VH-VL binders against p53630. Designs and how they scored, part 42

Target 1, 237 residues: p53630
Amino acid sequence: MNSKSQQQEQQPIVFVTGTDTDVGKTFVSTLLVHKWKAAYWKPVQTGIESDQGDSETLKNFKIAASTWQPPIFTPTYALQKPLSPLQAMEYEPNVDIRLLDFVVPEEWSAENPLVVEGAGGVCVPITRKLEITTDLIKHLIETSGHPVYVVVVARSGLGTLNHTLLTWNHLCDNGLRSHLFGVILNGEPNEGNVQALKKFGVNIMAQVAQCTTAHDQDMELHELPSVESLMTQQDVE
Short names: E, the ipSAE of ESMFold2; O, the ipSAE of OpenDDE; V2, 0.75 times the mean of E and O plus 0.25 times the DockQ between their complexes.

## First folded at step 17 (VH-VL; framework fv_guselkumab)

Design q4 (at its last look DockQ between E and O 0.64; V2 from the best seeds 0.77)
Fold by ESMFold2, look of step 17:
Structure q4 (fold): chain C 237 residues (1-237), chain A 120 residues (1-120), chain B 111 residues (1-111)
Amino acid sequence: as target 1 above (237 residues)
Amino acid sequence: EVQLVQSGAEVKKPGESLKISCKGSGYSFTSYWIGWVRQMPGKGLEWMGIIYPGDDDTRYSPSFQGQVTISADKSISTAYLQWSSLKASDTAMYYCARLGKWDDWLFDYWGQGTLVTVSS
Amino acid sequence: QSVLTQPPSVSGAPGQRVTISCTGSSSNIGAGWDVFWYQQLPGTAPKLLIYGNSNRPSGVPDRFSGSKSGTSASLAITGLQSEDEADYYCQSYDSYLSGSVFGGGTKLTVL
């Protein structure tokens, strides 16, 4: 019994953010959840009028090598319009998102990591006070009682050098460098972009793409780093 | 104490239908995959398929897709394996087994087996 | 033949050490997928013996040990006892078949 209590205190929260909307955060989150046998939480989901949401997408994504069944926690807020949370609240005036409402789900047993998927990119406005995704990350660092880390998802192709560096530098300028696991590039492999980002000091954790065969998908999952190795890398640095 | 208790031996003729059962106890039935494994007389083990009773997610081995149906009734903590039309080549021992939570594809607890004999 | 190759039989006298090999390929053991071992005593169901290449579940004596190297895995049994007489199966995931596979089995005879 003491072993389970100690495990809950040691298990990390890993926040998955992105350089933009639609860069592949849910796909990457799904890979990480299966690799790490993690739980999943999307704290604020928008666009539910036309979409079952990212939790359902993750639940339904099958990886042949994996029999992990992730605990999937209900969003704290679910809004109708496919807009930023701030803008979506204009269509639901009885909803008032506050950062204090984002409490790590009590249902999380903390036997395993928790993957938390953000909405849009790091500067996406969430509250009427114009608090952004970065502020939500800081809130979880300050209030969760668990180690918190950040993964940035970026597209692999054209434009990614600019958007990735802006996102990376924004997070570092906000005091989050010691929390950054790194960047996962999503899309067609691009070694030139990988090497360019590395020259700027960006840690590239992986290059992934949605695969057309189960074999390639299994190998992609297999090649991702363990959460333990990423935590060790951060502690040494 | 995790237990998987299977239905008794069956003697059938080709063309007959059959449904055998596996009742789980001592754990949360809806929180673990249950699989079926065939062992033909004097032969090794072959996985047939797995089901997650919590949402009925079901995966079949390609060798058995379309030949059997795997199902579960979570209200009585029971998984099933069924044939619509048995063949003599279905003569085998059939095991149910639970998958472990923390290791992909690990069969951690096994039922006692159900011998199915199909003869003309 | 089985994707994972095991010798059909091995034998040893009480107190001796015996090993059972499980040879795979680059799409299963060689890709780094875990190896599990099961013991099937005569007339009984299989029982988990080794998981995660080398871990013993509760109740399995430490004279059973597993290891993995390259494309192969091995089960070692030391201090052989008459009750160890059984069939032994290895298992791994195969990424080209997109499914789990069992070895053909090894009958252990205690002389």
Scores: ipSAE 0.845, ipTM 0.923, lowest interface PAE 0.5, mean pLDDT 92
Fold by OpenDDE, look of step 18:
Structure q4 (fold): chain C 237 residues (1-237), chain A 120 residues (1-120), chain B 111 residues (1-111)
Amino acid sequence: as target 1 above (237 residues)
Amino acid sequence: EVQLVQSGAEVKKPGESLKISCKGSGYSFTSYWIGWVRQMPGKGLEWMGIIYPGDDDTRYSPSFQGQVTISADKSISTAYLQWSSLKASDTAMYYCARLGKWDDWLFDYWGQGTLVTVSS
Amino acid sequence: QSVLTQPPSVSGAPGQRVTISCTGSSSNIGAGWDVFWYQQLPGTAPKLLIYGNSNRPSGVPDRFSGSKSGTSASLAITGLQSEDEADYYCQSYDSYLSGSVFGGGTKLTVL
């Protein structure tokens, strides 16, 4: 027996999206994977000609307090150019990304949560039909058979209010309100922005930042909410 | 059944090298961390380090960093603890232990221990 | 010198209740890291007794219970039996040391 046995019978899929590229989705996903003892899947990876990929980044990220070895599943699509999936496909004419191609990895035993990292923001086109990340989220909700939730990663600093609210409202307007766990702000703490976002009804899950010490990183990990608490909160609302 | 079987007692002199072993069975050896814990005579437990045999990721206690080497041979499901040059102060019981999968830093199964005696 | 502090010894008569304290700090127990307890019978290897602060592995009697509050944890043994005579160690994680830490151990004598 272990403490993990106290978790929900049906493990959730948590989709990590962002307000933009380079907002720290991979970093936040890494924290969540370790906090929740979760598996990791990035369905679409771009830029493999010049980057090792987010999966490798996550794999190599060490957290002293965590002895978790995350199962990492291969991207369904890996594209050469460091562009949006749609643009990257222009350089690979034989690649045609379809939403139906995104099936939850069979290797996922569902004994732990699955963190799914999206490419870019919610409105990033991922197919030649101009389907966007939001459509991928909906696809997973409809086809996976698991509870699906969404975490939005945003910058903590100046300018994040507009981008965060646009992203949040977009998801709400697309019928995903009940699927939203909240927003994780990445960067230097900014209580002003936190309070402002809360006034608009945005749930702030946490504030995180890249830490320079193992201690700070451990503490940051520890302060993240459990997946159980988040799920419970959703049931009450 | 999960089992950790350690090598036999060792009697050594100062300056000699030593490598002791811990063989795991009854579980996927490459899927769990293996740690080493020292217990000096009449003293408490001291964590030394851990290794993940799946990729040889190794972590040391600051007190033992550079003092010992932890390694593993996954082909025979065996973890090792070794000294390049033993000291009298290394006289102790050494335990290997498996870390639990779901609880960070939990030692859920232990070997029987290896007594190492270093004397001139 | 142990990061976690335990009384060196406790004693009780058969049938009594005894408690073993484990005092840590803000970087380990106080930070919310889980506490584990191990039983070491004389001449044997440690055995897991409590995990996740208060959970018992299969085979561990319900006479053993664990709790934690603040910067401290406690192991309680009710209905003390002669076979309970052993050394008991608490263990946790320390974020400053970036690793596992043990208490100094408590020798339990059954009178």
Scores: ipSAE 0.890, ipTM 0.944, lowest interface PAE 0.6, mean pLDDT 95
ESMFold2 (binder alone), look of step 17: mean pLDDT 92; pTM 0.937
OpenDDE, look of step 17: ipSAE 0.884; ipTM 0.942
ESMFold2, look of step 18: ipSAE 0.823; ipTM 0.915
ESMFold2 (binder alone), look of step 18: mean pLDDT 92; pTM 0.937
ESMFold2, look of step 20: ipSAE 0.767; ipTM 0.888
ESMFold2 (binder alone), look of step 20: mean pLDDT 92; pTM 0.932
OpenDDE, look of step 20: ipSAE 0.867; ipTM 0.933

Design q5 (at its last look DockQ between E and O 0.74; V2 from the best seeds 0.80)
Fold by OpenDDE, look of step 17:
Structure q5 (fold): chain C 237 residues (1-237), chain A 120 residues (1-120), chain B 111 residues (1-111)
Amino acid sequence: as target 1 above (237 residues)
Amino acid sequence: EVQLVQSGAEVKKPGESLKISCKGSGYSFTSYWIGWVRQMPGKGLEWMGIIYPGDDDTRYSPSFQGQVTISADKSISTAYLQWSSLKASDTAMYYCARLGKWDDWLFDYWGQGTLVTVSS
Amino acid sequence: QSVLTQPPSVSGAPGQRVTISCTGSSSNIGAGWDVHWYQQLPGTAPKLLIYGNSNRPSGVPDRFSGSKSGTSASLAITGLQSEDEADYYCQSYDSHLSGSVFGGGTKLTVL
């Protein structure tokens, strides 16, 4: 038995959300999947008419330092239009997304963490009942039987303070404070924004960016905290 | 029990082609990387490359890129290392080894080695 | 020249403690990549001895221990026995080379 397999028997589910679309959720999810030797699941995929999907993107993303081959589970829903789930369903009348349909993939052996990538931000509507990503997170907390935590992906640069704080406070106000691992800032490093966010009580997990060299990408993995350390921190709070 | 069984010793001449094999058993062959390591006579271990039989993802050491070809046949749980044209300097012991699943770049199981001798 | 530097040889008497160093750089051990150790008995294939800096696989005696600090790793063998006579290799990942790297190996002689 290897050292990394000596993890907790009860592996966590880590929900990756963002402050917006195109903030780098898939990229960050990929880094976390490789860092934590985790499985990956995107419950709702939109835009399959024009995009290969985030699952394929993650699968094809090679990190030189990583030999991890992530288990990737099929989205529960895959919609054609590159829109929010609610809007995309307008083009598919036979599709009716329900929270109850989101069941942790049976193929997940729970030997490793499960990274779950959300669609858009926390207030993105997912169902015709106007249930949002936050409701999906709560659903997983209530039904999965596993510890569920949340990572917020945000841009690092100008304008991120407002969106990050709104997202963070929204999650806290919805009773998810104890489930928040922290925020990962994606983009050019911005220490000013980091310090500002920390003053508001936001946990900054890391600053990341897509790198042009394999070396830099490899080194970036070490800047990410282990899932064990994050869980330990939650127990102390 | 995890086992890697390599093909037998080879005696070749310069310019000849060669393909040696490593058969895995006792585990899911398509779920683990297989690597090749060279050990020249009286020298240390040199990583050559790895392959993931599940999708044939192959990575080479810069020193061995273009010098050898690593492949796998998952239908028979076998990995291969091959040369198109051997050189005398290719004389060495060649080991296949499995990479562990959870630890980065851990060679947890090794084959018995294949001795390749290239001489005129 | 190996990316990871090991002493070419070490020796000790039975019952003694010996240490084998593995010195790397900021692109491998110093970058935080795990160090693994392998034992190669004369005329045999390498065998995993220590993984993940300090973990012992099943069947490896507790006389063997590994540690890592800074840009270096170390293998310690206590209660040296005749059967410990072998070559020992450290191994890690190098981000500059984007690949696995081995030390040059250390021949341990039991006197």
Scores: ipSAE 0.862, ipTM 0.930, lowest interface PAE 0.7, mean pLDDT 94
Fold by ESMFold2, look of step 17:
Structure q5 (fold): chain C 237 residues (1-237), chain A 120 residues (1-120), chain B 111 residues (1-111)
Amino acid sequence: as target 1 above (237 residues)
Amino acid sequence: EVQLVQSGAEVKKPGESLKISCKGSGYSFTSYWIGWVRQMPGKGLEWMGIIYPGDDDTRYSPSFQGQVTISADKSISTAYLQWSSLKASDTAMYYCARLGKWDDWLFDYWGQGTLVTVSS
Amino acid sequence: QSVLTQPPSVSGAPGQRVTISCTGSSSNIGAGWDVHWYQQLPGTAPKLLIYGNSNRPSGVPDRFSGSKSGTSASLAITGLQSEDEADYYCQSYDSHLSGSVFGGGTKLTVL
């Protein structure tokens, strides 16, 4: 019973971004939400003309070992076209996304972590001023009043070394190294890619696969690190 | 205070139907799982299934899948366990229990039990 | 039918220490899933005693303690009192059954 919140005075915000669209951010977010007993927020959702959205996908994904029912907050912006937020606004000219509008939901009790899922990858344009996902992360760091960390989701397969290193180095070059929890690889296990990324100093948090049995999903959930251990990792150098 | 109050004892014959109830009070009924647990005479506890009344998400133990129906009526804060055709082997005490929010599969509050007797 | 194995009975004199074992398998306790313990006094419903392997809810005396190692868990009761005479059940999640499993129960007799 709620013993975790008694040990922490400030609960973190964990931003889940990716190397690209369709790398498994929502599946990974679902695992983290259940592992950490976290709330969930997708600040900007696109493609709602034909898609239920990532919040509903997360709500409907069941993990047998978990009885956690996450608080799920409505997106600040929901746009029709399955494009980047910048491009989707071309089809909804009365919508003008501003970083200032991304305020952490007031209904978040802060008794547990908040998982925030980004749209696409770290350089995806969000506003007409060409502000990108990285700028949204910085905005949350500056304005939320909570510790903010970043998890990068990447495919485990072809091309991931290049895409992951580009994403990782971009975040580091933007002053976010001390905020990076690490990378989660999604797809069939590939130890060669894991070891190669580790040689570059990339922290690999886990290797998961979306199309697994309920038993394997329970095991993947169990093997994920606690948010407390990841925060401790960042405090030591 | 959190309370789970179950319907009264039942005496039935094989082949009859039965629906027993568990009314929750003192908490937000739709925000917690409710589970059902069987205890046969002189035996231990057996988990039967759970339901989340907020969206009716229902999970059954393999031993009870297809043998009973678990449901809830959130308008009256009540969960149900029902049989379409009772067997003598269904004679048992049946408990409802609430799951805790912060710990997976934790039965934190229990009803007083409903004794069901099925005899020929 | 009990997936978790408990001794059917244990006994002790007032003031003594007793332990109740709960042995599982690689699909439940051995996979790392938490163990919860319940006390059932005669003629009453079960009551939560220990959760998350070793945590006590408010109102449970600190003479009750729990631990877990490998595929097994233990409930320890020190300073045994006559009011402790009850049935005790362990419980864990089982990944093969995709649900909760209880031990067979242990009757504690206070001599």
Scores: ipSAE 0.774, ipTM 0.898, lowest interface PAE 0.9, mean pLDDT 92
ESMFold2 (binder alone), look of step 17: mean pLDDT 93; pTM 0.952

Design q6 (at its last look DockQ between E and O 0.75; V2 from the best seeds 0.82)
Fold by OpenDDE, look of step 17:
Structure q6 (fold): chain C 237 residues (1-237), chain A 120 residues (1-120), chain B 111 residues (1-111)
Amino acid sequence: as target 1 above (237 residues)
Amino acid sequence: EVQLVQSGAEVKKPGESLKISCKGSGYSFTSYWIGWVRQMPGKGLEWMGIIYPGDDETRYSPSFQGQVTISADKSISTAYLQWSSLKASDTAMYYCARLGKWDDWLFDYWGQGTLVTVSS
Amino acid sequence: QSVLTQPPSVSGAPGQRVTISCTGSSSNIGAGWDVHWYQQLPGTAPKLLIYGNSNRPSGVPDRFSGSKSGTSASLAITGLQSEDEADYYCQSYDSYLSGSVFGGGTKLTVL
């Protein structure tokens, strides 16, 4: 019996959202999936006409230190246009995304955490009823039967303070404070922004960046917090 | 019960090709990495490489990159280690081992070993 | 030379406690990568003895324990028995080599 197999009790669902598109959600999700030996699910994928999809990106991303082969579950919706889900649906009139359609994949054995990658930021509309990513998070909290937590991916550099705080406060104002693991800053290290965000009560989980060497990437993976440590921290708050 | 059964001992001459096998049973063969480890006579263990039979992803030790080929046939749950041209220095015991699922780079189950002797 | 350094041999009398050290560097044990230990009885294949620094697989007696600190790991054997005579190998991951690394092995002799 492997050490991590002993931790099978009620594995968490961790929703990875961001302050914007192209902030590195897929990259961060990949790191978390490997760090936590987690499964991966992106409920809504857009842009399949021009992109292989984030699931494939994650699958093809190799980390030398990791021998984990992540279970990857099929998106509930895959849309053609590289737009927000709402906009993408304008080109697919037969597609009507509903929150009720988002059910945790049955293939998930719950032996390991489930990383769920959201589309865009927290206020991105995903249904024709103008329900947003935050509503999807709430839906998973209400229906999955598992502990659900949120990780916010933000840029590390200039201009990130406003977007990060807006996103963080939005989630808090929507009753998700107790579900927030923290923020992962993606980009060149910026201690000034880290300290500033902390002053506002934002939990900074880590600073990451895409590395050019396998060594640096391995070390970065190692520096990420364990899911157990994050859960423990939540219990104390 | 998880088992790795390797092919029998080989006696070869320098320059000959060789392919030895490791058959897994008692688990999902395509869901676990299989690695090869060399042990020269009276020496320690040396990691050679690993393969994931699920998609045939292969990783080699720098010392063995280009020196051997690791492959797998998932239809018969078998991994292979092969040489195109053996050297006397290839004389060693070769072990296959499964990597654990939840612990990175953990060799949790081992084959019985295949002795390869290369001499003129 | 092995990336991880072990003493070539250790010895002890039955009932005694022995320790086998495994010294690494900042790119492997010191970086926080897990250490695993294997026992190889004479004429047999290696067997997993300790995984994840200090965990025992089923069937491994509690006489065997593992620990890790800094750039080193240690295997301790208490109540030494004649059947413990074997070669012991530590193993970890090295980020510079991007792969698994073994110690040189330690021959344990029970006197």
Scores: ipSAE 0.892, ipTM 0.944, lowest interface PAE 0.6, mean pLDDT 95
Fold by ESMFold2, look of step 17:
Structure q6 (fold): chain C 237 residues (1-237), chain A 120 residues (1-120), chain B 111 residues (1-111)
Amino acid sequence: as target 1 above (237 residues)
Amino acid sequence: EVQLVQSGAEVKKPGESLKISCKGSGYSFTSYWIGWVRQMPGKGLEWMGIIYPGDDETRYSPSFQGQVTISADKSISTAYLQWSSLKASDTAMYYCARLGKWDDWLFDYWGQGTLVTVSS
Amino acid sequence: QSVLTQPPSVSGAPGQRVTISCTGSSSNIGAGWDVHWYQQLPGTAPKLLIYGNSNRPSGVPDRFSGSKSGTSASLAITGLQSEDEADYYCQSYDSYLSGSVFGGGTKLTVL
């Protein structure tokens, strides 16, 4: 028998975070899931009192070039109010989110990558101990037994230089540089912003826009890098 | 062993309705797309549409949108292709085929075909 | 006229090598979408022969091989045998049609 432990350990977890809420994390996660034929997990979902959540949004997003049907795992925590997880717990006092509760779903067969979508940006508070999204990423690195990488989603225009540099530098300062695949810019292309970010040493791995046509979505899907090429790039950088 | 078994040959007149079937076995029927492909006499293959029986998501080729209905009954692991009003130009061999899980738009297993003849 | 263009026929003697071309456009093969190949023996259903440009499913002899470059793909058959007489179809995804497209088919004759 071939080693199952090595095969499971080799499949990566890719954590999708952002510079802010509403920068397009779910859209980008959907593209990556279809490009990589990955499974999907949103560990903490808020706002379920009036929204079906990001897992359902991803499930319903159709990309014509793809016939992949992703495994979609139930959030570990689903909270009612459309607030950060910390704040939402004020309205559900019997809920006490702990980082230890975030165990990679047992249903994940580890025969393909797992895309994990974070809540908000890298500093969003998750637990009553003020642990943030960055701490969740570190937790997965320490406990999952899989290689873990990070993708940052940012707006392509207005304010992105500041927000992207702050996010990028925060992750690097937290020892995560070797885990960063790069930044995906979402929105109307802006070459000036791309070149400025590159001058600061930010790796721009793709530019996408949420499209109205199946053709444009197909082309954006195709232009995304493979997970294998990104892993090779990290090994030498 | 994956098998797709189709219903038998049909002889019909223009204007009649028809529903042909494709029964899948040897795999999880609800976990794979199944599609329909037309082959007109002496001609090549034409993709018609696909359905995911797990949630009934259906996609049609533009050439066949509105011309046929694709459906599935997951309780008996069967997909269907249906016409409400046949035309003589519908005379063809119709294949069902399963899509592979790991490769987009890959028709990995095929049924034996159902010959449909439409003539006055 | 098919979206993917194949020669209507090719021929070769037993033991020889034959190549079947499949020419697409920037909306299908040229956009980088995978090419699959199917063999249809006379009076039978198509059968998967090559997938993902160059991969052979179990049971397909290694004398069948596939490749892709630019807007075109090729199926190569070496060591031709009488049982290789069949129609061969290439297939890809097309971004303008938002679905699968097949080549017109190539009849292989073993002389």
Scores: ipSAE 0.799, ipTM 0.911, lowest interface PAE 0.8, mean pLDDT 92
ESMFold2 (binder alone), look of step 17: mean pLDDT 93; pTM 0.951

